# Ledger of designs, part 47: VHH binders against o26223

Target 1, 191 residues: o26223
Amino acid sequence: MKLLWTSQHIKVTVHIDGKVSKMDVLEAIKTRRSIRKYQDREVPEELIDKILDAAMCGPSAVDERPWHFIVVRNREMLEKIPEVHPYGAMVKDAPVAIIVCCDSSLEKIPGFWVQDCSIASQNILLAAHSLGLGAVWTGVYPLEDRVEGIRRLFSIPEHVIPFSVIPLGYPAENPGTRDLFDPDRIHLEKW
Below, E stands for the ipSAE of ESMFold2; O stands for the ipSAE of OpenDDE; V2 stands for 0.75 times the mean of E and O plus 0.25 times the DockQ between their complexes.

## First folded at step 3 (VHH)

Design b38 (framework vhh_7nfr_2)
Fold by ESMFold2-Fast, scan of step 3:
Structure b38 (fold): chain B 191 residues (1-191), chain A 120 residues (1-120)
Amino acid sequence: as target 1 above (191 residues)
Amino acid sequence: QVQLQESGGGLVQPGGSLRLSCAASGFTFSDYYMSWVRQAPGEGREWVSSISSSGSTIYYADSVKGRFTIARDNVKNTLYLLMDSLKSDDTAVYYCARSPYEELLHFDYWGQGTQVTVSS
């Protein structure tokens, strides 16, 4: 019998049946970085489908699941995003972007859709990373000028709120990993 | 239905060894941190060890470090605790627990437990 095990400080991966293990969830969370430079290479529809499936698996307040997604591959439309989003310049160079939206008619408790759409956005970033892609979350909500700009550009109805724009592609940069663990922010039993 | 079933407990002499197993079913075992937690008679629960979904990150309580080894087999959906140099104060019911996020020591499902008794 072969067991998969690792020391606390060193990764020792044992091949079981000669197979290479995939990135686990903790690895994906710890090594995901914002990627703003992309290869000139198409992202297959199958990978986008997997990413969107993962996006919809997040918890939501009272199970309201208010999220809707717009998948943008059209080059002319991607090139217009920086006109309504000043810090979205990298979107024009991405092969695809996902716009995360909230349908306010699906909201069951006021305000929690922001948390719901944040969770969906993070799941997109993690799923993309786990599949060998790079992505970055560019903020739309709560900046009214960006919300209205994106709404008009993509013909989004008044009851739907664009929350984030996430360009994705195969990475053309490697910013490395960050050591962000801070034990001073963890309190046991009480503050 | 999520199920965790421990086995391998028993009576052993001080300095002896035991291997505990936890058979998991009803969920994707390879997606979760897994932990061992023990409870001695009349005491609260004490966390013993945790292992990440891939096995790449492992934590031990100071009381067992160097004596116990946690391991997992994601093909067999089984968690293990290899216990060496057992002491009388290791006597407890040992529980297998599933962790959605380990840093907070939060456990969402528990097994029924297996009794370990270390006695001369």
Scores: ipSAE 0.000, ipTM 0.075, lowest interface PAE 21.0, mean pLDDT 82

Design b39 (framework vhh_7nfr_2)
Fold by ESMFold2-Fast, scan of step 3:
Structure b39 (fold): chain B 191 residues (1-191), chain A 120 residues (1-120)
Amino acid sequence: as target 1 above (191 residues)
Amino acid sequence: QVQLQESGGGLVQPGGSLRLSCAASGFTFSDYYMSWVRQAPGEGREWVSSISSSGSTIYYADSVKGRFTIARDNVKNTLYLLMDSLKSDDTAVYYCARYTLWEEYGFDYWGQGTQVTVSS
């Protein structure tokens, strides 16, 4: 038995008919949407562990793996995030958030930590979606006021840079699908 | 088929110098970042240095900065590591590696390695 939410946010209980098909990688990539409304349900620790395992499986420049993650479940702390991140209001309503950080002492090639942490952030979003959760990437770096605010709020040392805040939970909204393929952005052999 | 072949390792005394070479074949060498990675007995792999495809951008591990110099010759398809002021801690097998941002370890192809031993 599967619980589905429509684009009108109506909860629908549906019996699974026939063969159960798991979402493949291409389907997960194409159907993942930013989710900003969450059910009042805890996310099990085992799912967070699977998501973080996936986050660490991304390629990293010279295998530097500079990422660190802060898992925030404390309601008081989640409610303070919008004070330092004005577009992060949805974080206070999420059951959990993951803060993706770069430990600059682990950086081996200067500047590539941004790509490393972007890859980790995207893997969090895709893994969450594949496990039936919803998430959204809220930007921290390179906005200096947000970097400073998040650092102060979570006692992050100066050599560690907060990169993104990703609230997640069981989705309480069901945005429609999109067709984003644009052949004008594909060039063969040369520009 | 991609092939990387290291040479130039050996036994040297502390304070000595060595020049490692890596001959590359089977791909367009001038299109890739190239790196040196070492592994000491009983330890994990440690990244040493990387050089961009053109040679204009170079990075070193803190442990070797100021003592080692990475260089490349895109005409000869060869990567070099010039090692000065060698210390016992530099004792390791040195691997030539083709760098990519899209592989699990940052490297998609490795050479067989060349042994460097620093002892009196």
Scores: ipSAE 0.000, ipTM 0.138, lowest interface PAE 16.5, mean pLDDT 83

Design b4 (framework vhh_8pnl_2)
Fold by ESMFold2-Fast, scan of step 3:
Structure b4 (fold): chain B 191 residues (1-191), chain A 119 residues (1-119)
Amino acid sequence: as target 1 above (191 residues)
Amino acid sequence: QGQLVESGGGLVQPGGSLRLSCADAGFTFSNYDMAWYRQAPGKERELVARITTGGSTNYADFVKGRFTISRDNAKSTLYLQMNSLKPEDTAMYYCATKPYEDFTYFDYWGQGTRVTVSA
């Protein structure tokens, strides 16, 4: 189909300066919540492409950009994830999941790939939220049983390390917002 | 560093009632979704009920209409009201927190409280 969604499913806001946006950056950061319940609705490939583009825009140590992504839509594969990830039960109910991986052959500075893949994972969560989707970061690295379980399920080569599994979809829950600002964690000039 | 402490278990006859409590002593209770799990003899741990920070609830099919989960954020306490108890409800009952922003697993588990339903 040429048009997958009706105009009511496609929302866009034009700012006074002429830019098209759904929410500003601070709003996205402050209102993003982990979403573990999803509607039984397909996520358009176009939105996944936008999310992955945003994921690759993060900073990386010496610009090594070691991340690779596996996009999983196959229901049988999604249903197997909880077998190797004990807290990934929600993944089987998601229409799609993204597995964030590090290709160690692209690493220029040992050990910084963890920060690189963390940045990519957070950008996926923020981008998904800004596009009206919900997502949650389920941890894989550094839990060796989960790393090896995910590696086996998705035929990931030994030099590639699965870092996180991020199911996403249209949200079927609304946990609301949190007020997390704690000035006691801010130190001026010194500890 | 948070600790959850369950209480309220005991021996009860079929058709009876018990109220379980879970007290928080180490983290901000209102920031976390809370759940009750149980592990029956010879079975794996299973989710009984969940309650969100806002009070929305979800129940396993085998307890719907019989059990009620609730929370008192001011007292940092989670409750499970169990009515019309059956021998099949015999288990160790655990409370757990599943923070919405947790990336790995349930952070805080209690040591459990024993519920035995028999004549």
Scores: ipSAE 0.006, ipTM 0.250, lowest interface PAE 9.6, mean pLDDT 83

Design b40 (framework vhh_7nfr_2; at its last look DockQ between E and O 0.11; V2 from the best seeds 0.00; counts 0 for: pae E 17.1 > 2, placed apart)
Fold by ESMFold2-Fast, scan of step 3:
Order: structure tokens, then C-alpha cells, then sequence
Structure b40 (fold): chain B 191 residues (1-191), chain A 121 residues (1-121)
């Protein structure tokens, strides 16, 4: 992709007249699983737009909202991701991936961009799940080799930090849900 | 306590076959993605294959697609790698590795001792 294409990122407002998610928030949180096997089926642009809208609605430190997103659908580019992310082999089989980035020029307080981009990444996973898609967070930051590999592969400027690569697709596996509630990790009033 | 033990390696001629096994103990094997990773002399570790917790999804490095098959037996807590049409480039120590399914780092947290595979005439 040319630089002019990335600089023309378009914000889309979507109206969902009468269309309601069948999954409530608690159900989405508890049943979301990492999905690494995808159907050979395209993800509509409308769903990607909804996911990115949800990602940008997260809280951020001092409302700095430093996130930028690269949407990758190009098969040749997806096939190169495992070369710079050694355990991200599933990305090449996904119909689309979202790269979550931090634009450091938007950072208002040092270090909180990590929390900001973590919030955006989790919102992507939850929104995808609520829309019937599967996704997995593959970590980039703070692993320097992965950060620089992804930066070079997608021509990301030095003031922008790639944080995570999230492949998405219609799930071709069902790992089931987990029951992880542990009351021993809850302390009342004091440690 | 938590252990992975590989076996089944050896010397084989080009075009031959081997079946590697990995015995898992000390954890609930059926809850984890499992992988095979290899390391040739003087090289870094190369991911070979992964299988999900239930065994329904499998992934392979391009170098081994169509020749290797990963499988698991959750009753026996054993991971397998069936290797067909072996080439000299497949010569390496093969490691069994555990990866947590909800891992965001995509790193392996438990490794076995490895089993040597040598493909030579």
C-alpha cells in the first residue's frame, strides 16, 4: 500500500436499524475464546467497521486515544507476517488481520499508551466475538524483534509502535468455554 | 511435576518415515494447544506444527505440509508427529512444546528434552 492510501483512513458511521446482537456483554466476555482456525469466507467491510468503531470507544489515559489501525486483507502481506512473528502462523490463513498501533505523537503521558492499546485490542476481540467472528491477539509489543519486523513489513513510521496483530475470520473451531472464577483471588477490605 | 518427554527419533534414510511421541504429565493435557518445534545444528528453533486442545484443528509449516501429520490422544496424554517422505533438511532435534490457548505472547511455556532425527544414507 501507498502512503497516500493509509493517510486517507475513512471514519464510517453505521446505522443498525432493528439489528440487535444476540449476545449480552457478560456472555460475550465469558464465552470469547482465541480462534486460530478460520473458514475460507470473506469478512464483510461492515463488520470490520463495527469492530473498529468499538475499538475506538475504549477509555484512554487523559483521553489521548493514541491508537491507529491497519486493516490487512492482501493475501501476500498476510503470508509474510509469520516471517516476522515466529508463532503467528495462523495469521496467513485468516481472511483479514488488524494491526493495532500507537502513534506516539498523540501520547499525553508516558507509558499509558500500552494500556490504551490493550483496551483497544480487547474491544476488537469482544466485538468480533459478538458479531459471530473469531479472533486472536498475537503480541507484538514489547518484543523488539516483532516490533521492528512488523514495522518494516507494513512501512510503519518510527514514531508509531505496532502493538498487536489480530487475525479475524469466521471460526472453523470451537474450543468451548472456560470456568475460571477463583474466589481465593478475591480479598475483602484488605490483602 | 509438569513434564514433556519426546521419543521415536533415530536415523532414517531419505524418503523414510518416523513417528514421534510426546508423553505429557503433571497438567491437564486436553486443555492445551500442543506444538512440535525443531532445531537443526547451528540454527534457531523452527516451528513445525500445532494442534488445538481438542484435536480438530491442525497447522503446519510450509516446509512440512503434505508430509507430516500432527495428532493427539487426550486419553493417553500423548502428542504425535507422523513424518513421511523425510528429507535431509528435516535433520534436527524435535521438541514437544506446550502453548496456553489464551496466550497473547504466542510463546511456548513448557518444553521437552527433545528427540534427535537424522535423515542420512
Amino acid sequence: as target 1 above (191 residues)
Amino acid sequence: QVQLQESGGGLVQPGGSLRLSCAASGFTFSNYWMSWVRQAPGEGREWVSSINSGGSSTYYADSVKGRFTIARDNVKNTLYLLMDSLKSDDTAVYYCARAPFEDIVSAFDIWGQGTQVTVSS
Scores: ipSAE 0.223, ipTM 0.623, lowest interface PAE 2.4, mean pLDDT 85
Fold by OpenDDE, second read of step 4:
Structure b40 (fold): chain B 191 residues (1-191), chain A 121 residues (1-121)
Amino acid sequence: as target 1 above (191 residues)
Amino acid sequence: QVQLQESGGGLVQPGGSLRLSCAASGFTFSNYWMSWVRQAPGEGREWVSSINSGGSSTYYADSVKGRFTIARDNVKNTLYLLMDSLKSDDTAVYYCARAPFEDIVSAFDIWGQGTQVTVSS
């Protein structure tokens, strides 16, 4: 039994299907949605830490772990992101955003950093969702204008490539669930 | 104004049942996770149950699992707690709270005034 204590002495023990747990991994995956509307509420640092911890737990090519993360809470900076990211309008409304970057100097095998940073980004989304936050993956790489825009805005070195901008916040929308299973995309043994 | 108002509490015998309601107003109810938290006399607040915004996922404390059911009606802006097989240890003030599913105190931003549940023979 895992007892979690809050400063208010709230004991939280969650049971799902007879197990002490929060949102299980399959539930997180299946129920996650892109959230683009956020409450006017700050995200506790503790949650960001948990999310970043999850982001760093993904596999990477030959364990190169090329990722870096910029945590942005500054309101002015958040409001500037849409100026260089046309599809990042929601970022200005988020209390925090995580910019996932690749340090190219950490690459051991060229090109796999995209997979590495994608995994990290997805883990951020899943972790956020499991913690009751909403997030959305806004792609930066490989669009040159977005890459350079984010680079300039955050003074990111040339050897570091901004990959994604992920705004996070407590959800202010409920887009519902989707069934995305498509058996036609499954091939057995051969195409 | 954001408001939560609990109702349905009362005196019940052990083994009895109660249905608590929480009426929400002043915010888009369907966008928020909701929770029940209780506080027994002289004790700290204890998380009881949570439900996601759409109502598709429910979570329970070990102490109430199998006995309590959390539900919501997003059309009526109402949160429910069905309490069956009540025990003396369930005696507490029950609070409705707006909160995501999280163990961090700051996650609970809005509370109702609470409703008293007393289980006694």
Scores: ipSAE 0.310, ipTM 0.723, lowest interface PAE 1.9, mean pLDDT 89
Fold by ESMFold2, look of step 7:
Structure b40 (fold): chain B 191 residues (1-191), chain A 121 residues (1-121)
Amino acid sequence: as target 1 above (191 residues)
Amino acid sequence: QVQLQESGGGLVQPGGSLRLSCAASGFTFSNYWMSWVRQAPGEGREWVSSINSGGSSTYYADSVKGRFTIARDNVKNTLYLLMDSLKSDDTAVYYCARAPFEDIVSAFDIWGQGTQVTVSS
């Protein structure tokens, strides 16, 4: 009748459906950190589905929703990413990565797809964090060599632009909390 | 060795107040989010409250908001829960818990043994 755990479980939690509160949105935003070290543990498909659902909830310019997502779990493919994306070295150690892409044929307002895909990418980071996962955004666009390298590696059509690669997994590091609020960045009425 | 030790539980009348303490040792307490979790007899564990590493942000379950106050002393490596306006529904074993990573509060890796709080007439 109850979910049980033993004292030998290092990461065990006990849940009764609806008893453990979910992280509130301000807490998620303030506590999310880039995570570059992952446990050797599979991420269930159900969590990836929830993350991608969240990614697609973001606003977009005139509701154009230009995003597509490639879910990469294959070890050979993950290990090849650093060959075309050298600052994404941690991707080879992740159990899964999500590639955020723009399909330019879905654009309704030219050029706003960058904002649209940035919003989707940030939602992936927040959703992963809320589900107990760690992730980091590694930039592909606008670096032309990375864009072309990722496009070739994943057989992405020329009208589709790879924007970011987001490795994710159960975290194996704790980078600590930061206080980043800076009132000098706030300007009233004009600069 | 990593250890969390709760104290301060007891029997109190409805409407009363109680202060729980949790002494931490064997890890850098000031680097971790800390939480209180409770378990009533025959129920699963229920998250009660969390506090960030520095103590500047506090979070509460709706069932205790406005009645309970979480606090920490990073010099003494001690977590506190001040409980006011106690109700019979607050009767539970209260556990001190460490989140395994500072930005993750949905899983806890280190638990204390718990302290009993009983609210009855």
Scores: ipSAE 0.000, ipTM 0.126, lowest interface PAE 17.1, mean pLDDT 83
ESMFold2 (binder alone), look of step 7: mean pLDDT 86; pTM 0.876
OpenDDE, look of step 7: ipSAE 0.190; ipTM 0.649

Design b41 (framework vhh_7nfr_2)
Fold by OpenDDE, second read of step 4:
Structure b41 (fold): chain B 191 residues (1-191), chain A 122 residues (1-122)
Amino acid sequence: as target 1 above (191 residues)
Amino acid sequence: QVQLQESGGGLVQPGGSLRLSCAASGFTFDDYAMSWVRQAPGEGREWVSSISWSGGSTYYADSVKGRFTIARDNVKNTLYLLMDSLKSDDTAVYYCAKDLPYEEFIYYFDYWGQGTQVTVSS
């Protein structure tokens, strides 16, 4: 799979019911939802490239950028993921999944790779949403059984840690938006 | 302290039915998705079913889809698993599991009960 690195600014275009709309950053963040149902529709490689580009634009500790990405389109492999990931049932229905991993050999400061890969994963979700796709973050690390399961399934080296599995596809559900603002969680100057 | 107590397991013949219950305490029950997992002898833990905090969304493993129904009563702080058309392969210890709340289903289990034995045998 030849991934085309597009240096182009990700134009946030969301296709909702055939309508093309631009989505700003705040809108993307506020309206993003986990999507677990997908259309029987392939995701163009160009969109995956844009999503991965976004995934690599996040900050990392001392710019260590420890992340690797496995793009999975093989149906057999997608169908096997639920066998090792208890909540990976929707993965078998997705046309594609991205597995976010950490190469520990790239880590410069111990422990920050979790933050780095989290940022990358979140950027994948936001980018997907902005492009009219649905996605969900299924956690792998730090659950040992999931980590080892995904490791074995994809022959991931010991020094590489699978972090998350993110299925992607055109959404076949619309869960709506949530208001998650809680002023009680905001403290001014002191607790 | 989070407590999960499973009940309702037993011996049943193939084609039979069971209803499992999980009594939850020590946390705000309706803030969390809940799950059932099972472990057969000599096998690893297998996910069975999950339900959102409100009960509005349910998920099932392919192996139990169409036969099992997950439900919850948020007033009683109880999780249920209705098991119909039981098969020998359903023989396992069944565990109630508490999910971590992250957009309902970033699925980490932080707690599970002691389990209840389900045996399907002729």
Scores: ipSAE 0.000, ipTM 0.233, lowest interface PAE 13.0, mean pLDDT 87
Fold by ESMFold2-Fast, scan of step 3:
Structure b41 (fold): chain B 191 residues (1-191), chain A 122 residues (1-122)
Amino acid sequence: as target 1 above (191 residues)
Amino acid sequence: QVQLQESGGGLVQPGGSLRLSCAASGFTFDDYAMSWVRQAPGEGREWVSSISWSGGSTYYADSVKGRFTIARDNVKNTLYLLMDSLKSDDTAVYYCAKDLPYEEFIYYFDYWGQGTQVTVSS
């Protein structure tokens, strides 16, 4: 997988199953889909490192960058997630999951950590897609029962808030593209 | 084919109680998380409560926490919602929902039935 930067915009050359395709940023955004079925195939640590690097490159309110990440590969731990997260059943079948957390001690402006961690979560999804992986964002915050369940399961300290759980793997499904553009949501000059 | 049949709604006085049931068929019930969603007149759909596939975890909207209890019977393929201390704001059509794995990270639901009407009025 080779990533190239051009003067005009990002051009990505991706090697997929012996085939080569080019994906720009707009294509990556439009073709990314939630993937919940994964191949029985390990995700290399190098790819996880690239994904986490991309996650930390998002904009952050007053540059507070409050995100911390837990990388979970332990099968027993992955299998326990669905009991504290009712919509996380697919996590037990994933080779790896990333838990996005907020360290409240790093927060400089109240409440904006939610936007910061949302940006980090979306960057994980886009980076995974660009690298030939599939992922899905499963929500934790602001659901108190899920937050406390994940906190206890992963020994997360009280000043850190688990925000999302993102399982990742090589995709075993191929959902089609979606046309989601809705001009009724665009207002010119005034509401 | 997925089929969800709600029942147990009705007219109650403020402070009253109701027990809603949802009979599920056409899928392996104990493989899916289940939810209750309501829709008041002129309003959008509001998520009320969810229960994990095993029944080991339950979740509630802040508006109903402490008043409502969600339960399931995997042998009978039935979902329940026990509603206590009902308020006029709880007036809505209540829908039983099966989790559809989809794009959004909160919930995506498939409704199969007309729901059951709950009216709280004096």
Scores: ipSAE 0.000, ipTM 0.217, lowest interface PAE 11.7, mean pLDDT 83

Design b42 (framework vhh_7nfr_2)
Fold by ESMFold2-Fast, scan of step 3:
Structure b42 (fold): chain B 191 residues (1-191), chain A 121 residues (1-121)
Amino acid sequence: as target 1 above (191 residues)
Amino acid sequence: QVQLQESGGGLVQPGGSLRLSCAASGFTFDDYAMSWVRQAPGEGREWVSSISWSGGSTYYADSVKGRFTIARDNVKNTLYLLMDSLKSDDTAVYYCARGYIWDEFPSFDYWGQGTQVTVSS
């Protein structure tokens, strides 16, 4: 089964042998793209739950799992995000956004929470893609003005650090896939 | 000092065409991808199109695919946006930006002053 987006609200579904094929891991990784345009369609809570389950399955330094998530569906709140995140304009048009946060009280090894939250953010993007949704990672940490803006907007306590804002929805664009394999970046045995 | 200067904006009727230009200076133009980004009144920035350093790859927002063409002249250090079949929704200030909008983060480190495009209803 392949889904092809030909215009904003039109998609073409192709079935192989009359059966819907599941997206395997390599296909999901290779075909995921940042999506910034969304259809005017709700995202079911069941799909958000699956995405967050996948986010929490990422590895973390000494299993500290410092991540917390804020799910934002309120239109008024989504419309305020671009005021504190200048490259987050697409968030106001998304049906939902997930804010990935670090609870510093859960940190066991200083500094590795950034890697932990990066892994959680990527898992959100990949899980969304595998479920037929589009998403984009908009950076918050380490930009101090964005961190404090998001913290104030969502009443995030001082020991919690907002890391990324990820709007998501059904895609209204198809930028195509990228072939990024570059053998010149692979060195055998030595540089 | 990096400088980007847009030109070619103006008033045009629906269905009309415009050609925007961006003159770049202060850096090695053909080392960088270039983009067009627009901002309508009361709205955030919307990415429109990007072109790779060589001109070999072009990318478009779905809202402009088939209507706009991005191009560059690396000898003249100039970026272009050819806009056909203009609609009222295309009314915005159009900015030339150094960099691209690929994957998770937009990479725009320098911007022009912008050029106003108004599509008369």
Scores: ipSAE 0.000, ipTM 0.117, lowest interface PAE 15.4, mean pLDDT 83

Design b43 (framework vhh_7nfr_2)
Fold by ESMFold2-Fast, scan of step 3:
Structure b43 (fold): chain B 191 residues (1-191), chain A 120 residues (1-120)
Amino acid sequence: as target 1 above (191 residues)
Amino acid sequence: QVQLQESGGGLVQPGGSLRLSCAASGFTFSTYEMSWVRQAPGEGREWVSSISSGGSYTYYADSVKGRFTIARDNVKNTLYLLMDSLKSDDTAVYYCARTPWEEIVHLDYWGQGTQVTVSS
């Protein structure tokens, strides 16, 4: 505890040039929030390329890496997403969205493509956050109507499964932070 | 099946107070952030307040800050909104909602609403 009079007697020096060029990993994980409000500002293609590079760097079951990504910038297409994904209404206001897909022909072990695409989706969210962007994961799989709606809208082949739709842009909201640590969920040695 | 049941609304004079309740069932209430949202006649939905899963963090719209208090009872699976110094502009249907904060899948779970009318 620091007493008020002690604080008043301490010289304070501010360094303006001490900037972090990149967010550290723990900070990125803990401070990333779902962002659903975006500035009317385009996201450079170079940042999307960096995000997709990070998405493909996740671990994958038997290294099957079944990921495919659709980058959507077309306003008419973005505006149609809520018709087939009702709870993705914020997508129409985002400057860009990434659709994470699984090419089932690349699957080497049944069912693990879900984990693979989940890892890719989370990496997109973390990479976007680290680059000063906001994003949100809107679920598609395993909701059959959303899967087929997105498939039809973006001409996705039958052997490819749309997994998530992730709108992203420069954030126009700051939801703050959450403390979610729950020690009751940690078991030592056994259940 | 997620269910949210609001109560406690009514007619109140300007400057009066009301306490809204929301009884939650069909999910583990204590693990979810909860919100109050209102809809005034002829207007869209306006977020009013949110409370963290454990109750330690609360958030308020500028229009209600200092007048409204959000609280929860995780043993009773109940969300509360204590409204003080009510104004005519607070007239609305108040909805209890699960906050779509970090949800990958947001299925709209709204209560039926409770009408608050502030009028002389």
Scores: ipSAE 0.193, ipTM 0.596, lowest interface PAE 2.7, mean pLDDT 83
Fold by OpenDDE, second read of step 4:
Structure b43 (fold): chain B 191 residues (1-191), chain A 120 residues (1-120)
Amino acid sequence: as target 1 above (191 residues)
Amino acid sequence: QVQLQESGGGLVQPGGSLRLSCAASGFTFSTYEMSWVRQAPGEGREWVSSISSGGSYTYYADSVKGRFTIARDNVKNTLYLLMDSLKSDDTAVYYCARTPWEEIVHLDYWGQGTQVTVSS
């Protein structure tokens, strides 16, 4: 087993079969943090493909799968996103962003698309983290100004609702881990 | 269809230099990490070097560190390997490959390779 240190000081365990050890699902969940600073390093397309694959693996209401994804790499467009998303400043510093959208024409039961797109968004975050990337969920829906801003910027049709903007990149910060377990939020059998 | 074509190999004396090139087509070259690997006669394929999609980061095997330089031109869709201070142990067929992050030594879309022979 040869340990390769990447320039990011990510300890990558290379198995004999040539595969890099991946995080198990609990590790990915527990250690994931919002990352808002990124290295001057582009994200390989193959990683985006894997992330999007993961995004589409989540459940959806009655299997409606209403989600669409816009992958944004254009610098000009990335730099414009903060203009319509006040809390999306970090997007301009990311090499790529994924905009999660809902096609309302695919919705089978009204209102559940929010859950569906949330699941997809979270899967993007977890997949990114497991692949050595940092990401952050910047909410678009349900704020009308952000929804319309993103819609105009990316020429999104009226029947499609932008839900979240998720910048991604190799992390240039390490926020550390948090213990968020709270027994007071657990109720047995009844409230 | 993804295509990689290596060139620039040849016969050189120990201490000599070579410059390998890899012409890429059939995919968005600028968005992929690229690698060089080599295979000596009777040996397995050995990872040599990798470069990030934008060229910001480079990685080298210990055996070539300080002697080889990987570079890329994303406008020309070309990967390069500058090899200095060549040794007899560098003799191998050199391949250009596209590298998935999670499979550092499991590379895809190998070219035909180019022969590098270092001999006195």
Scores: ipSAE 0.000, ipTM 0.268, lowest interface PAE 12.5, mean pLDDT 87

